# VH-VL binders against q8ixk2r445to577, part 109

Target 1, 133 residues: q8ixk2r445to577
Amino acid sequence: FFGMLQNKGLTDYCFDYNPPDENQIVGHQVILYLCHGMGQNQFFEYTSQKEIRYNTHQPEGCIAVEAGMDTLIMHLCEETAPENQKFILQEDGSLFHEQSKKCVQAARKESSDSFVPLLRDCTNSDHQKWFFK
Key: E = the ipSAE of ESMFold2; O = the ipSAE of OpenDDE; V2 = 0.75 times the mean of E and O plus 0.25 times the DockQ between their complexes.

## First folded at step 5 (VH-VL)

Design g3 (framework fv_zigakibart)
Fold by ESMFold2-Fast, scan of step 5:
Structure g3 (fold): chain C 133 residues (1-133), chain A 119 residues (1-119), chain B 107 residues (1-107)
Amino acid sequence: as target 1 above (133 residues)
Amino acid sequence: QVQLVQSGAEVKKPGASVKVSCKASGYTFTGYYMHWVRQAPGQGLEWMGYINPNSGYTKYNEKFKGKATMTSDTSASTAYMELSSLRSDDTAVYYCAREKYGDYYFDYWGQGTTVTVSS
Amino acid sequence: DIVMTQSPSTLSASVGDRVTITCRASQDISNYLAWYQQKPGKAPKLLISAASTLQSGVPSRFSGSGSGTEFTLTISSLQPDDFATYFCQQYYSYPYTFGQGTKLEIK
């Protein structure tokens, strides 16, 4: 799948990666932002290795969750996807992170009114349902 | 100053339709979602849905699909909510309410439009 | 749908009293809860977002707390301007749902 990864519950919001320095694309948190339909910072690829790739800049970035954390951050993609970069997009739209046994949920960022994708215990909430547009 | 000014009270017969307007001022109209919430006499608040004025995208509460239609006119900074096939239980005060992108809650509300459905 | 239940439905109090209103969600909604104040004949006004974030311009005597399924709105020293109906709203899942309201009236 390719395109803008949109939330079913927070319906006008998409995965967005807007690094502060375009020459340093890794190490920053993935956010949720209003879907603009232009690709760019909101264009992602879901691969056969269960990666969510960001191909707008070089080198290519892959979304990852570090052990003990709940935030999605941009890492460098590897030849063989490590477990912390694998997400199962299930038929019900849930995005399941196998290593942590948690689901990606649209959530409010603490201390602000902005939104981010976070790992949470899996529920049947529409805020945990995602689709490519 | 942010203001949402709604159209005046309406009295309608069962089976008619009504179109309520909400004129925004004091902010960039296309930068905020517009929600509609109704309140029947002596009842609580009921969320109907929202429109994104920038794209025209609408999200409806399932209960109002096929019953309510939300539109917007960006040149006039005005949102509309049309309710069709009116029944007596559609008698309510209808509010427009603004959401800043990603906040989900409503920071400014219109004054409300009373719609009375009576035979 | 997520059902929001407020208690009490009506509360009588005097100026200067500490008042607490409770809101319960039928399932875990984390902190995705807002509180609104509605005066007779007027539109609701946002008081608190994210369960505990006081909105700009709202008097500091208002505070919110809670997470998960149990939430409270507290007015530390009731003023005459505070007699109104208060509503909680969850925005964890669509459709957005409100509590039935708590009417705060003069004792």
Scores: ipSAE 0.007, ipTM 0.560, lowest interface PAE 10.3, mean pLDDT 86

Design g30 (framework fv_zigakibart)
Fold by ESMFold2-Fast, scan of step 5:
Structure g30 (fold): chain C 133 residues (1-133), chain A 119 residues (1-119), chain B 107 residues (1-107)
Amino acid sequence: as target 1 above (133 residues)
Amino acid sequence: QVQLVQSGAEVKKPGASVKVSCKASGYTFTGYYMHWVRQAPGQGLEWMGYINPNSGGTKYNEKFKGKATMTSDTSASTAYMELSSLRSDDTAVYYCAREKYGDYYFDYWGQGTTVTVSS
Amino acid sequence: DIVMTQSPSTLSASVGDRVTITCRASQDISDYLAWYQQKPGKAPKLLISAASTLQSGVPSRFSGSGSGTEFTLTISSLQPDDFATYFCQQYYSYPYTFGQGTKLEIK
């Protein structure tokens, strides 16, 4: 699976990674942005090791959960995916983070009008349903 | 302060190759995608593709796959676009253009490089 | 590919006139449309992004409107410096495509 990772509930929004300094692709938060169909910052690959890879840069970045937090950040991919980088894309569209036992939800970023993917308790909300386009 | 300065005009014979350069200054070169756009004499603009200078990753318009090769040199803050097997219909002005961070339109353009292919 | 069509291809006008240029997309591009101005022998210059957002330093007599498939660039009171070719561009999907251009000429 690869392409744009789009939210079912927040219909026009996709996973997006657009770091302020492209010299350093690691350490910044993954955001949600209007789906534009152009690839670039919205082009991701879901791997057999349950990673979500950012494919526009080499070496590839992998989405990880910030230690002790509910935010998704970009990290370097490892030979064997660590627990914090594993997400199960389920048939119902839920993106389940195995280590925390929580689901990725489209949510408004605190104190802003921006949207971000955050870990939340799993529900049957369309804001927790994702699919590749 | 942001400037994109391209190499000078080129006159080539059919079958030759040409490499156009675009030197960036006034910003962090690796922080912005660089696109290439051509304009044939008296014609409109045609998008060729882009390069991410940080990774070297590229995206080409299918029409230019196998014809154009985009590269960059981070230490020189310079992007390159090479055309192979030149034909008369490659005669055009070639522009480099910087992608606006987060919005994908072109906020700065190079002055253009005229490439003329004639026998 | 998304086809962008401008109307008219050539427009003759006098200083002080209100002029409008239309751009049509072959499919819905939301507001992912930019307008550029190009003077003879020069590179294009960005005027408007996101269909209606005027760029810094661009005179307020320029305005853009529209969404979906039909877009308009308006110059409310034409100045001598405005005689140029205008291009619309979609950046909704690859490949990026431009309209054929509208040449604004002195009447």
Scores: ipSAE 0.006, ipTM 0.534, lowest interface PAE 12.7, mean pLDDT 84

Design g31 (framework fv_zigakibart; at its last look DockQ between E and O 0.09; V2 from the best seeds 0.00; counts 0 for: pae E 11.1 > 2, placed apart)
Fold by OpenDDE, look of step 6:
Structure g31 (fold): chain C 133 residues (1-133), chain A 119 residues (1-119), chain B 107 residues (1-107)
Amino acid sequence: as target 1 above (133 residues)
Amino acid sequence: QVQLVQSGAEVKKPGASVKVSCKASGYTFTGYYMHWVRQAPGQGLEWMGYINPNSGGTKYNEKFKGKATMTSDTSASTAYMELSSLRSDDTAVYYCAREKYGDYYFDYWGQGTTVTVSS
Amino acid sequence: DIVMTQSPSTLSASVGDRVTITCRASQGISSYLAWYQQKPGKAPKLLISAASTLQSGVPSRFSGSGSGTEFTLTISSLQPDDFATYFCQQYYSYPYTFGQGTKLEIK
């Protein structure tokens, strides 16, 4: 699967990544932004290694969850996907993080009108449903 | 050449509505977000929100929800912003400003539209 | 909302001077900071994005630096065309917010 990763509950919002420095793409948080389908900031790939890959940049980035955090942070992809980079996009649309045993949920950024994907306990909420478009 | 040309100055009474237009040219209208920013006399800049002309999706500054309504006409490459229930403190220059998708900052601006609200 | 505070509010300088304008964010915004130049009766003009990326066509005497909460715009040698008001803008989170502006005037 590849393209825009769009949320079902938070209508018209997609995964978005825009590092301040195009030459240093890792270490920043993935956010949610209105889906536009253009450019490189909203193009992701779900790979056979269970990665969510940001492959419009070189080197390629992969979404990771750092220890003790509930945010999605861009790391460098590795030949063998590390445990903190493994996700399962399930048939029901839920995006499950294997290591934390939590689901990715579209949520309002704390003290902000912005939105971000966050790890939360898995529910049947549409805010935890995702699809590639 | 990228150009954003806005409609002319408006003078309104309190309680009235005004609709400002922003005509885009020199680029693919549906390929960029259009933002609106206002500037009260002698004051700084205030972000109001944006529209995605391709999808019609919008995002507003909470301060302007219910005050501003953003629309677009792709056939005319024009963005619109309507202000309702005008008050004196709505007096300002209103700018449309283009955002390249994913940049989140504004690379081209309209010349501004002065809206004056007075009794 | 993230508050952007510029200093000074007004700055008097002469042609040839080195000028520095500061922008402070009420919270960390990484490098999601832009600088604009505005002349009287005109729309703002983008100078710098991502805190330090000079836009095409902008003279090299302009530069930006900083990350987190403290940012600076520097004009290495002030030219007559540079007298204007300068604004910083954060695009780290919504709502996007601007500094109150720094008016650079001739001494």
Scores: ipSAE 0.025, ipTM 0.655, lowest interface PAE 4.9, mean pLDDT 93
Fold by ESMFold2-Fast, scan of step 5:
Structure g31 (fold): chain C 133 residues (1-133), chain A 119 residues (1-119), chain B 107 residues (1-107)
Amino acid sequence: as target 1 above (133 residues)
Amino acid sequence: QVQLVQSGAEVKKPGASVKVSCKASGYTFTGYYMHWVRQAPGQGLEWMGYINPNSGGTKYNEKFKGKATMTSDTSASTAYMELSSLRSDDTAVYYCAREKYGDYYFDYWGQGTTVTVSS
Amino acid sequence: DIVMTQSPSTLSASVGDRVTITCRASQGISSYLAWYQQKPGKAPKLLISAASTLQSGVPSRFSGSGSGTEFTLTISSLQPDDFATYFCQQYYSYPYTFGQGTKLEIK
């Protein structure tokens, strides 16, 4: 699957990554932003290694979660995907992070009116359901 | 200090085109979206669209699609908005406004450019 | 498109008064609403985001409240610098839309 990764609960919001500056492509948080339908900074690919890839520059970026954290950040893609970069896209639309045993949920960023994808205990909430558009 | 400085007032005949500029300083130009907002006499504010200077990608309000064209010049830290086939109802003050990525609202605005279309 | 309606369109008040301005959305927008202040001949200035978050440098006499479809901007003790036009804006969905404005003038 590839395209814009959209949330079923926040129906107008998509995964979005726009690096803060040209020299720091990796290490920053992935956010949710109003879906614009043009791909670009909202274009992601789900791979057979269970990665969510964002091709900005060489080297390629892959979404990861650091141990003990709940935020999704951009890391360098590896030849063999490390465990912190593996997400299982389930048939019901849940995006399960196997290493942490948690699901990706659309949530409001603390002390901000922005939305971000965060790891939360898995529920049947539409805010934890994702699809490629 | 963040500043958005727009080009000066324009008076145009119907059918002409006009290109308004918005020069940014005091921040990393490619890290923020640039929006354009119009304010016609006796009417409210109208969102026209935005450009992402990092990618060149644009999102237009359907009302202005085919009427307005947004571009940017990264080397000059300048955003542009061009209106084509001007009519009298395009008479307005045009603002550029910066969106801090992910915030959706406009934290800094240009001073505005008055465009008058008269026969 | 989401239609934003402000009331009143014009409000007359005196220095020291408590002033309230209302903004209604034609459909639910959660808390994705900003308030702007505009003085004649000047660009709008952001006052409040996310319905109730006061922006840095904005006087504490300004406050916002509401969610869903009903929103209010309050000035607890009106000062001379507050006479201006106020606009609400939804950023819940494209296209972004603004209210028609409320002109606050000297009584």
Scores: ipSAE 0.115, ipTM 0.742, lowest interface PAE 4.8, mean pLDDT 88
Fold by ESMFold2, look of step 6:
Structure g31 (fold): chain C 133 residues (1-133), chain A 119 residues (1-119), chain B 107 residues (1-107)
Amino acid sequence: as target 1 above (133 residues)
Amino acid sequence: QVQLVQSGAEVKKPGASVKVSCKASGYTFTGYYMHWVRQAPGQGLEWMGYINPNSGGTKYNEKFKGKATMTSDTSASTAYMELSSLRSDDTAVYYCAREKYGDYYFDYWGQGTTVTVSS
Amino acid sequence: DIVMTQSPSTLSASVGDRVTITCRASQGISSYLAWYQQKPGKAPKLLISAASTLQSGVPSRFSGSGSGTEFTLTISSLQPDDFATYFCQQYYSYPYTFGQGTKLEIK
C-alpha cells in the first residue's frame, strides 16, 4: 500500500516524518500529525518485505524500532529488511511489530502537545488500528 | 487574543429552524477545528460534532445527524450550526469550542447561545 | 459510545478541604481525558488535559491523575472560587463524551 497511514482512534492523524534536515533523514522519531496530504511528510509505502518505507525522498528511509525501545525511528532501508523494520498490517487494522511482539499505538508524547506512534502491548483499541488512505 | 463570539439568544416555535453563528478572532480560523456542544437546562454537556474550516469537512455525533448542519464562512471567520425541525427537547445552550491544534480537547469556548423552543 | 460516569453527583465541602472527583470510562481511553470547570451562567473552562496536564493559568491546587478507565480530579485546600460544576471528557474516540457533571457545593 502507498499513501497516508491514518489512525482509526485518533481520527484525522497520520504518520508524519519531518526531519530537521531533509538531506539527513536517519535517526529521528516518526510523529503523528493532522492528515493534510501536502508536501512529502505523510506518504509512506508498505512493502512486500513488511517495511513502512519513507520513499518520497532519497535516500529512502524505513521505520525501525531499536531493541528495548518503544519509539519508531527512521533508519536507512536495506536490500533485505532487518527484523526491527518488519511490521505486519493485519486484517483488523492492527500494526504488529514482529521483533518486539507489540502493536503500534497512537500515544501522547510525554509532557507535550504532540502525538507519536509507540509500541505497546497489543489490545483491540482503535488507537492501535491503522489504514492507508 | 483568541475570542469566540456567538449570536444572541433565540426563541423559536416547534418545527422552525435556527442558525447559530460563532465568529472567531485572534487566530487563523482555518487552522483549527470548530466543535459544537449542547447543554440542556440543568444538564451535562453533549458533543454534537465538528467542522474543519479549511476543507469544509464535518463529523457529526450520530444523535444529531439530520438535526444539525455545520458550515463555515472562511472570509468572515465564522462557523455556523443550523438546527432543523426544532422540538421542545432542542431547548439548550449551544456552545462553539475551538479544538487545541491536533489535540481534540477544547481550549476556547464561545459564550453560548440559548435556544428556546416553545409553542 | 464510551460512557463517562462521574462520582459523586454532588459534593459538599468546606473551604480548605481536600476534595476528589472521580471519572470512570466504560472502556480504556489511555490518558485522553480532559477536565472542565463550569461556573453558573458561564462556558466551561479547560483545567486539565491528558489526564494530568494543568492548563496555563490554572491554580496548582488542581491536579489530575489516572489512566485507562479510572481518573481523578483533586482540589487541595478548597477555595470559595472553586464552587462550580466539574466535567470530565474523553477525547479518545468519536463521539466525544462527557461525564454527567459533579456539582461542588461549599458548605
Scores: ipSAE 0.007, ipTM 0.559, lowest interface PAE 11.1, mean pLDDT 87
ESMFold2 (binder alone), look of step 6: mean pLDDT 93; pTM 0.944

Design g32 (framework fv_zigakibart)
Fold by ESMFold2-Fast, scan of step 5:
Structure g32 (fold): chain C 133 residues (1-133), chain A 119 residues (1-119), chain B 107 residues (1-107)
Amino acid sequence: as target 1 above (133 residues)
Amino acid sequence: QVQLVQSGAEVKKPGASVKVSCKASGYTFTGYYMHWVRQAPGQGLEWMGYINPNSGGTKYNEKFKGKATMTSDTSASTAYMELSSLRSDDTAVYYCAREKYGDYYFDYWGQGTTVTVSS
Amino acid sequence: DIVMTQSPSTLSASVGDRVTITCRASQDISNYLAWYQQKPGKAPKLLISDASTLQSGVPSRFSGSGSGTEFTLTISSLQPDDFATYFCQQYYSYPYTFGQGTKLEIK
């Protein structure tokens, strides 16, 4: 699958990654932003290795979660996907992070009214359901 | 100052349709979701759905799908909610309520529109 | 759907009393809960968001607490203006649901 990764509950919002420097694509947080339909910063690919790849820039980035964190950040993709970069996109749209045993949820950022994808305990909430558009 | 002003009370016969309006002022209309909440006589509040005036996108409570239609007119800063095939159990006060993108709760409400369905 | 249950359904109190209203969710909703006040013939008014965040302009005698499945709204020193119906609302998942309401009436 590839395209814009949209939330079922927060229906106008998509995964979005806009690194401040195109030469340094790692270390920044993935956010949620209004879906614009143009790909670009909202274009992601789900791979057979269970990665969510951002391939608009080079080298390719892969979404990861650092140990003890609940935010999604961009790492460099590796030849063999490490555990912290593996997400299981389930039939019901849940995005399960294998290493932490948690699900990706559209949630508020602590310091603002903006939304971000965060790891939370898995529920049947539409805010934890995602699909490629 | 933020205001949401709704259209006046309506009395309809079973089978008719009714369209309630909610005119916003005092803020950027397209920066906020507009929700609709129903309150039957002597009863609690029931969420019906929302419209995003910026995109025209809507999210309905499954219970109201096919019954309610939400639209908006950005040039008039007005949201609309239309109920079709009215039945006596549609008798209620209908509220519009504003949500800042990403807040989920309703910080400002319209005054309510009473819809009475009787024969 | 997440079911929200308030207790008590009706509460009689006097000016100056400390009153508490409880709201219970049928499943964990974290802190995604708001409290609204509704006076007869009027629209609801937001009092508290995110379980405990007091809205600007709301008197400090109002406070909210709780997380997960049990939440409480407290009015520390009841004023005549506070006699109203109070509703909790979860916004953890769709559809958003409200408690049945607690009517606070004068003794």
Scores: ipSAE 0.007, ipTM 0.571, lowest interface PAE 10.3, mean pLDDT 86

Design g33 (framework fv_zigakibart)
Fold by ESMFold2-Fast, scan of step 5:
Structure g33 (fold): chain C 133 residues (1-133), chain A 119 residues (1-119), chain B 107 residues (1-107)
Amino acid sequence: as target 1 above (133 residues)
Amino acid sequence: QVQLVQSGAEVKKPGASVKVSCKASGYTFTGYYMHWVRQAPGQGLEWMGYINPNSGGTKYNEKFKGKATMTSDTSASTAYMELSSLRSDDTAVYYCAREKYGDYYFDYWGQGTTVTVSS
Amino acid sequence: DIVMTQSPSTLSASVGDRVTITCRASQDISNYLAWYQQKPGKAPKLLISEASTLQSGVPSRFSGSGSGTEFTLTISSLQPDDFATYFCQQYYSYPYTFGQGTKLEIK
């Protein structure tokens, strides 16, 4: 799958990656932003290795969660996807992070009123359900 | 404004335990990870681990597994770090430091707690 | 563990000088690097995150650059308040590690 990764509960919000410097595309947190339909910063690919890739820059970025953390950040993709970069997109739309055994949820970032994808205990909430547009 | 206030200096004997506190104010305590960093006299900084006050989840530097225990009290907005089986080389200033969600670097630090281990 | 090495270990400079401190990582850490300033008896203070992002309230004479394994902190015109020890930190992977520190003394 590929396209804009949209949230079912926060209907207007999509995965978004807006690096502050185009010379360095890795190392920043993935955010949620109003879906604009133009691709660009909101265009992602779900691969057969269970990666969520950001293909708009070279080298390609892959979404990862560091051990013990609950935020999604951009790392460099590897030949063989490490466990911290693997997400199972399930039939019901949940994104299950294999290493942590948690699900990706649309959530408000503390202290800023911005929205971000965070790892949370898996529930049947629409805020944990995602689809490619 | 954001403040991290740590407990006072401690002098302990070898084999004892010590529990250092870090009281947070001026922000939502459960919105930020709390890390612990130590600095031995005249030496550099050493990362010990962190606690996520929202979940209670912890991550330890391998060197401190079985030595340090991190806990938090959400109602008191306080993080704790306990060291067991103290040795002379545990003499250091211990800092708590706040990390933003997913940002991984430390934007606010406590003033430090000096722990001296002597016989 | 990723080893962070700073150079020089100590540096003496005059007010108004351009000062550069280097930090080297034992492996590629992309831009997951922070710089901290520590004055005697005080806690470290964050100056720069993500290798080059100046923190709010930090004077513009401070700047950071680099990516991968080689990083620099530059003070374009040294002031008396800049007397301190500077540490780099990688947050690319656990355990987080710091450089040994560079002590900057006003000559």
Scores: ipSAE 0.006, ipTM 0.527, lowest interface PAE 11.9, mean pLDDT 85

Design g34 (framework fv_zigakibart)
Fold by ESMFold2-Fast, scan of step 5:
Parts: structure tokens; sequence; C-alpha cells
Structure g34 (fold): chain C 133 residues (1-133), chain A 119 residues (1-119), chain B 107 residues (1-107)
């Protein structure tokens, strides 16, 4: 699966990666932004190793969650995907982070009016349901 | 443990104003939106609005615009709701309620402040 | 504004009964629905979020279901502690709105 990773509950929003430093592709938080339909910063690939890859630049980035954190951060992809970079896209659309046993949820960032994907306890919420467009 | 402790009951005359407080403890005050909800005697719950304690930003239910003012004091971890030009139909229990981080629903509520407006 | 309507407004039941309370939204709210329990003189207590997610510490006899415009709260085997007023709330859009409440009383 590849394309723009859109939220079922927050229907106008897609995964978006727009690092502030063009010379440093990794290390920044993945955000949610209005879906524009053009790929670019919103184009991701779900791989056979359960990775969510950012395919706009080379080398490719892979979404990861640091131990004890609930935010999604861009890391460099590894030859063998580490556990913190593995997400199971389930049949119901939930995106399960295997290492933490939590699900990715579209959430309001409390310090602003912006939205971000966060790890939360798994629920039946449409905010936790994702699909490639 | 998360606690929201509200100020005591108030009795006011029509035309007066009242300011209700909600003191938060057990969590980072600036990390969560604080909402205000009222309940008139024998009636249901009515959402008034919220304040973001980190920015001071507010959102009001249209019915309460120009009537209610929400503020917060970060150093005291306290949210306030002031209601002006009181009328008899403002008689209600006023609750503060914390928005669950990232999830929009209310996970903790204050005990309520009874405001009685009588002539 | 989204109007939330509960039925019944009052429900009389006995300990051990299965009771069901319904909540209807005037438009599609997906699963952005919470259920609260309120006892006389007390603040509301969150029971269920996202239509069906049971809050930690809430007895398993409580369950929620539904999506879109029709929602239900079920108590599978009513206990004395459960006699209270129950409210549904949508948090899909502002202003947030509540149902009028369902009072569960002793038969």
Amino acid sequence: as target 1 above (133 residues)
Amino acid sequence: QVQLVQSGAEVKKPGASVKVSCKASGYTFTGYYMHWVRQAPGQGLEWMGYINPNSGGTKYNEKFKGKATMTSDTSASTAYMELSSLRSDDTAVYYCAREKYGDYYFDYWGQGTTVTVSS
Amino acid sequence: DIVMTQSPSTLSASVGDRVTITCRASQDISNYLAWYQQKPGKAPKLLISYASTLQSGVPSRFSGSGSGTEFTLTISSLQPDDFATYFCQQYYSYPYTFGQGTKLEIK
C-alpha cells in the first residue's frame, strides 16, 4: 500500500512530514495536515516489514516511536526494521504499534490548534482508523 | 491523583456578576484544555466553552458570548469563569471539566459550584 | 447545533435487570460520543468514551455501542449503585451538546 495516509474520523487530514531544516530529513515529528492530493510531503509507503516509509527523499525515512514517548518521529530506515518502527495496519483500519501495544490516533496538539498522530490505548474510535488514498 | 476543586456556593441579585474558580492539581495545568458546563435545577448539562491555559485562548458557545468570560492563572493552576448581568435563569450548578489530552471528551470534573440568582 | 435526544427520559427497573438507554444525534457524529453517570448532588462521572470504550475502573456490566446517529448504553445486571441519571454527549463539533438525561429509578 502507498499513497496519502488519511484519517477516517478527521477526514480532511493526512500524515504529513515537513521538516524545518531541508538538510536534516530525520529527527522531527510527523504531523497531520489538510490532504492536498498531490503526494509530496504526504506520500508514504507501507512495506512488507511493517514500516511506514517516507518516500519523498533519499535516503528514505521510517516512522518510529522512541521508548516512553507517544509521538511519531522520522528515523533512518534500517536493513532489518527495528521493533520501534513496526506498525500493523489491521483490517479495521487501525494502525497498531507492536512494541508499545498502542494504536495511532489523530489528536489535537494541546499547545496549538494543530493536529498530530499520537499513540493511545486501542479503541473503536474513527480517529484511530487510517487508509491509503 | 488528578483533582479539580471549585469555589463555594454563591447567592447573587439580578444584575450582579459572579466569578467561579477551579483549582487543578495532580497534573500539568497548561497541558489540558479546561471546559465549563452548567446545569440548571432539574435540567440537563449545557456546554459553555473552554480555555487553553497554555495560550489563554478561548472558545465560547454562541449563547454565552458577551455573558461569560473565561480566564486562567498558570502560577496558581486555577481556571476562572465569570458570568455578568445575572438573571434568574442563570441559577445553576457550574462545573469545570478537563479535556482528555488529544481525545476531546471530559475525563475529570470539579465538584460543582451552585450559583443562585434571586430577587 | 447537533441535538442529542435520549430515550426513555425515565426508566424504572429492579436490581438484576438488563437496562438499555438510547441516544440519538440529529446528524452523523461517527463515534464521538461519551456516556456520563450523575448521582444526586454530585458531578458527572465518565463511563464510556468513543461510543464503546469503557473507562478504567468502570464495572464491566456497563457497555456502549453504536455509531453515526444511534447509540446505546447497556447495564447487563443492574446493581443498587447504578440508580442515577445518565447523559450522552457528542464531541464531534462545537458547541458540544448533551442529551436531556435518562433517570434510572427503583421500580
Scores: ipSAE 0.012, ipTM 0.605, lowest interface PAE 8.2, mean pLDDT 87

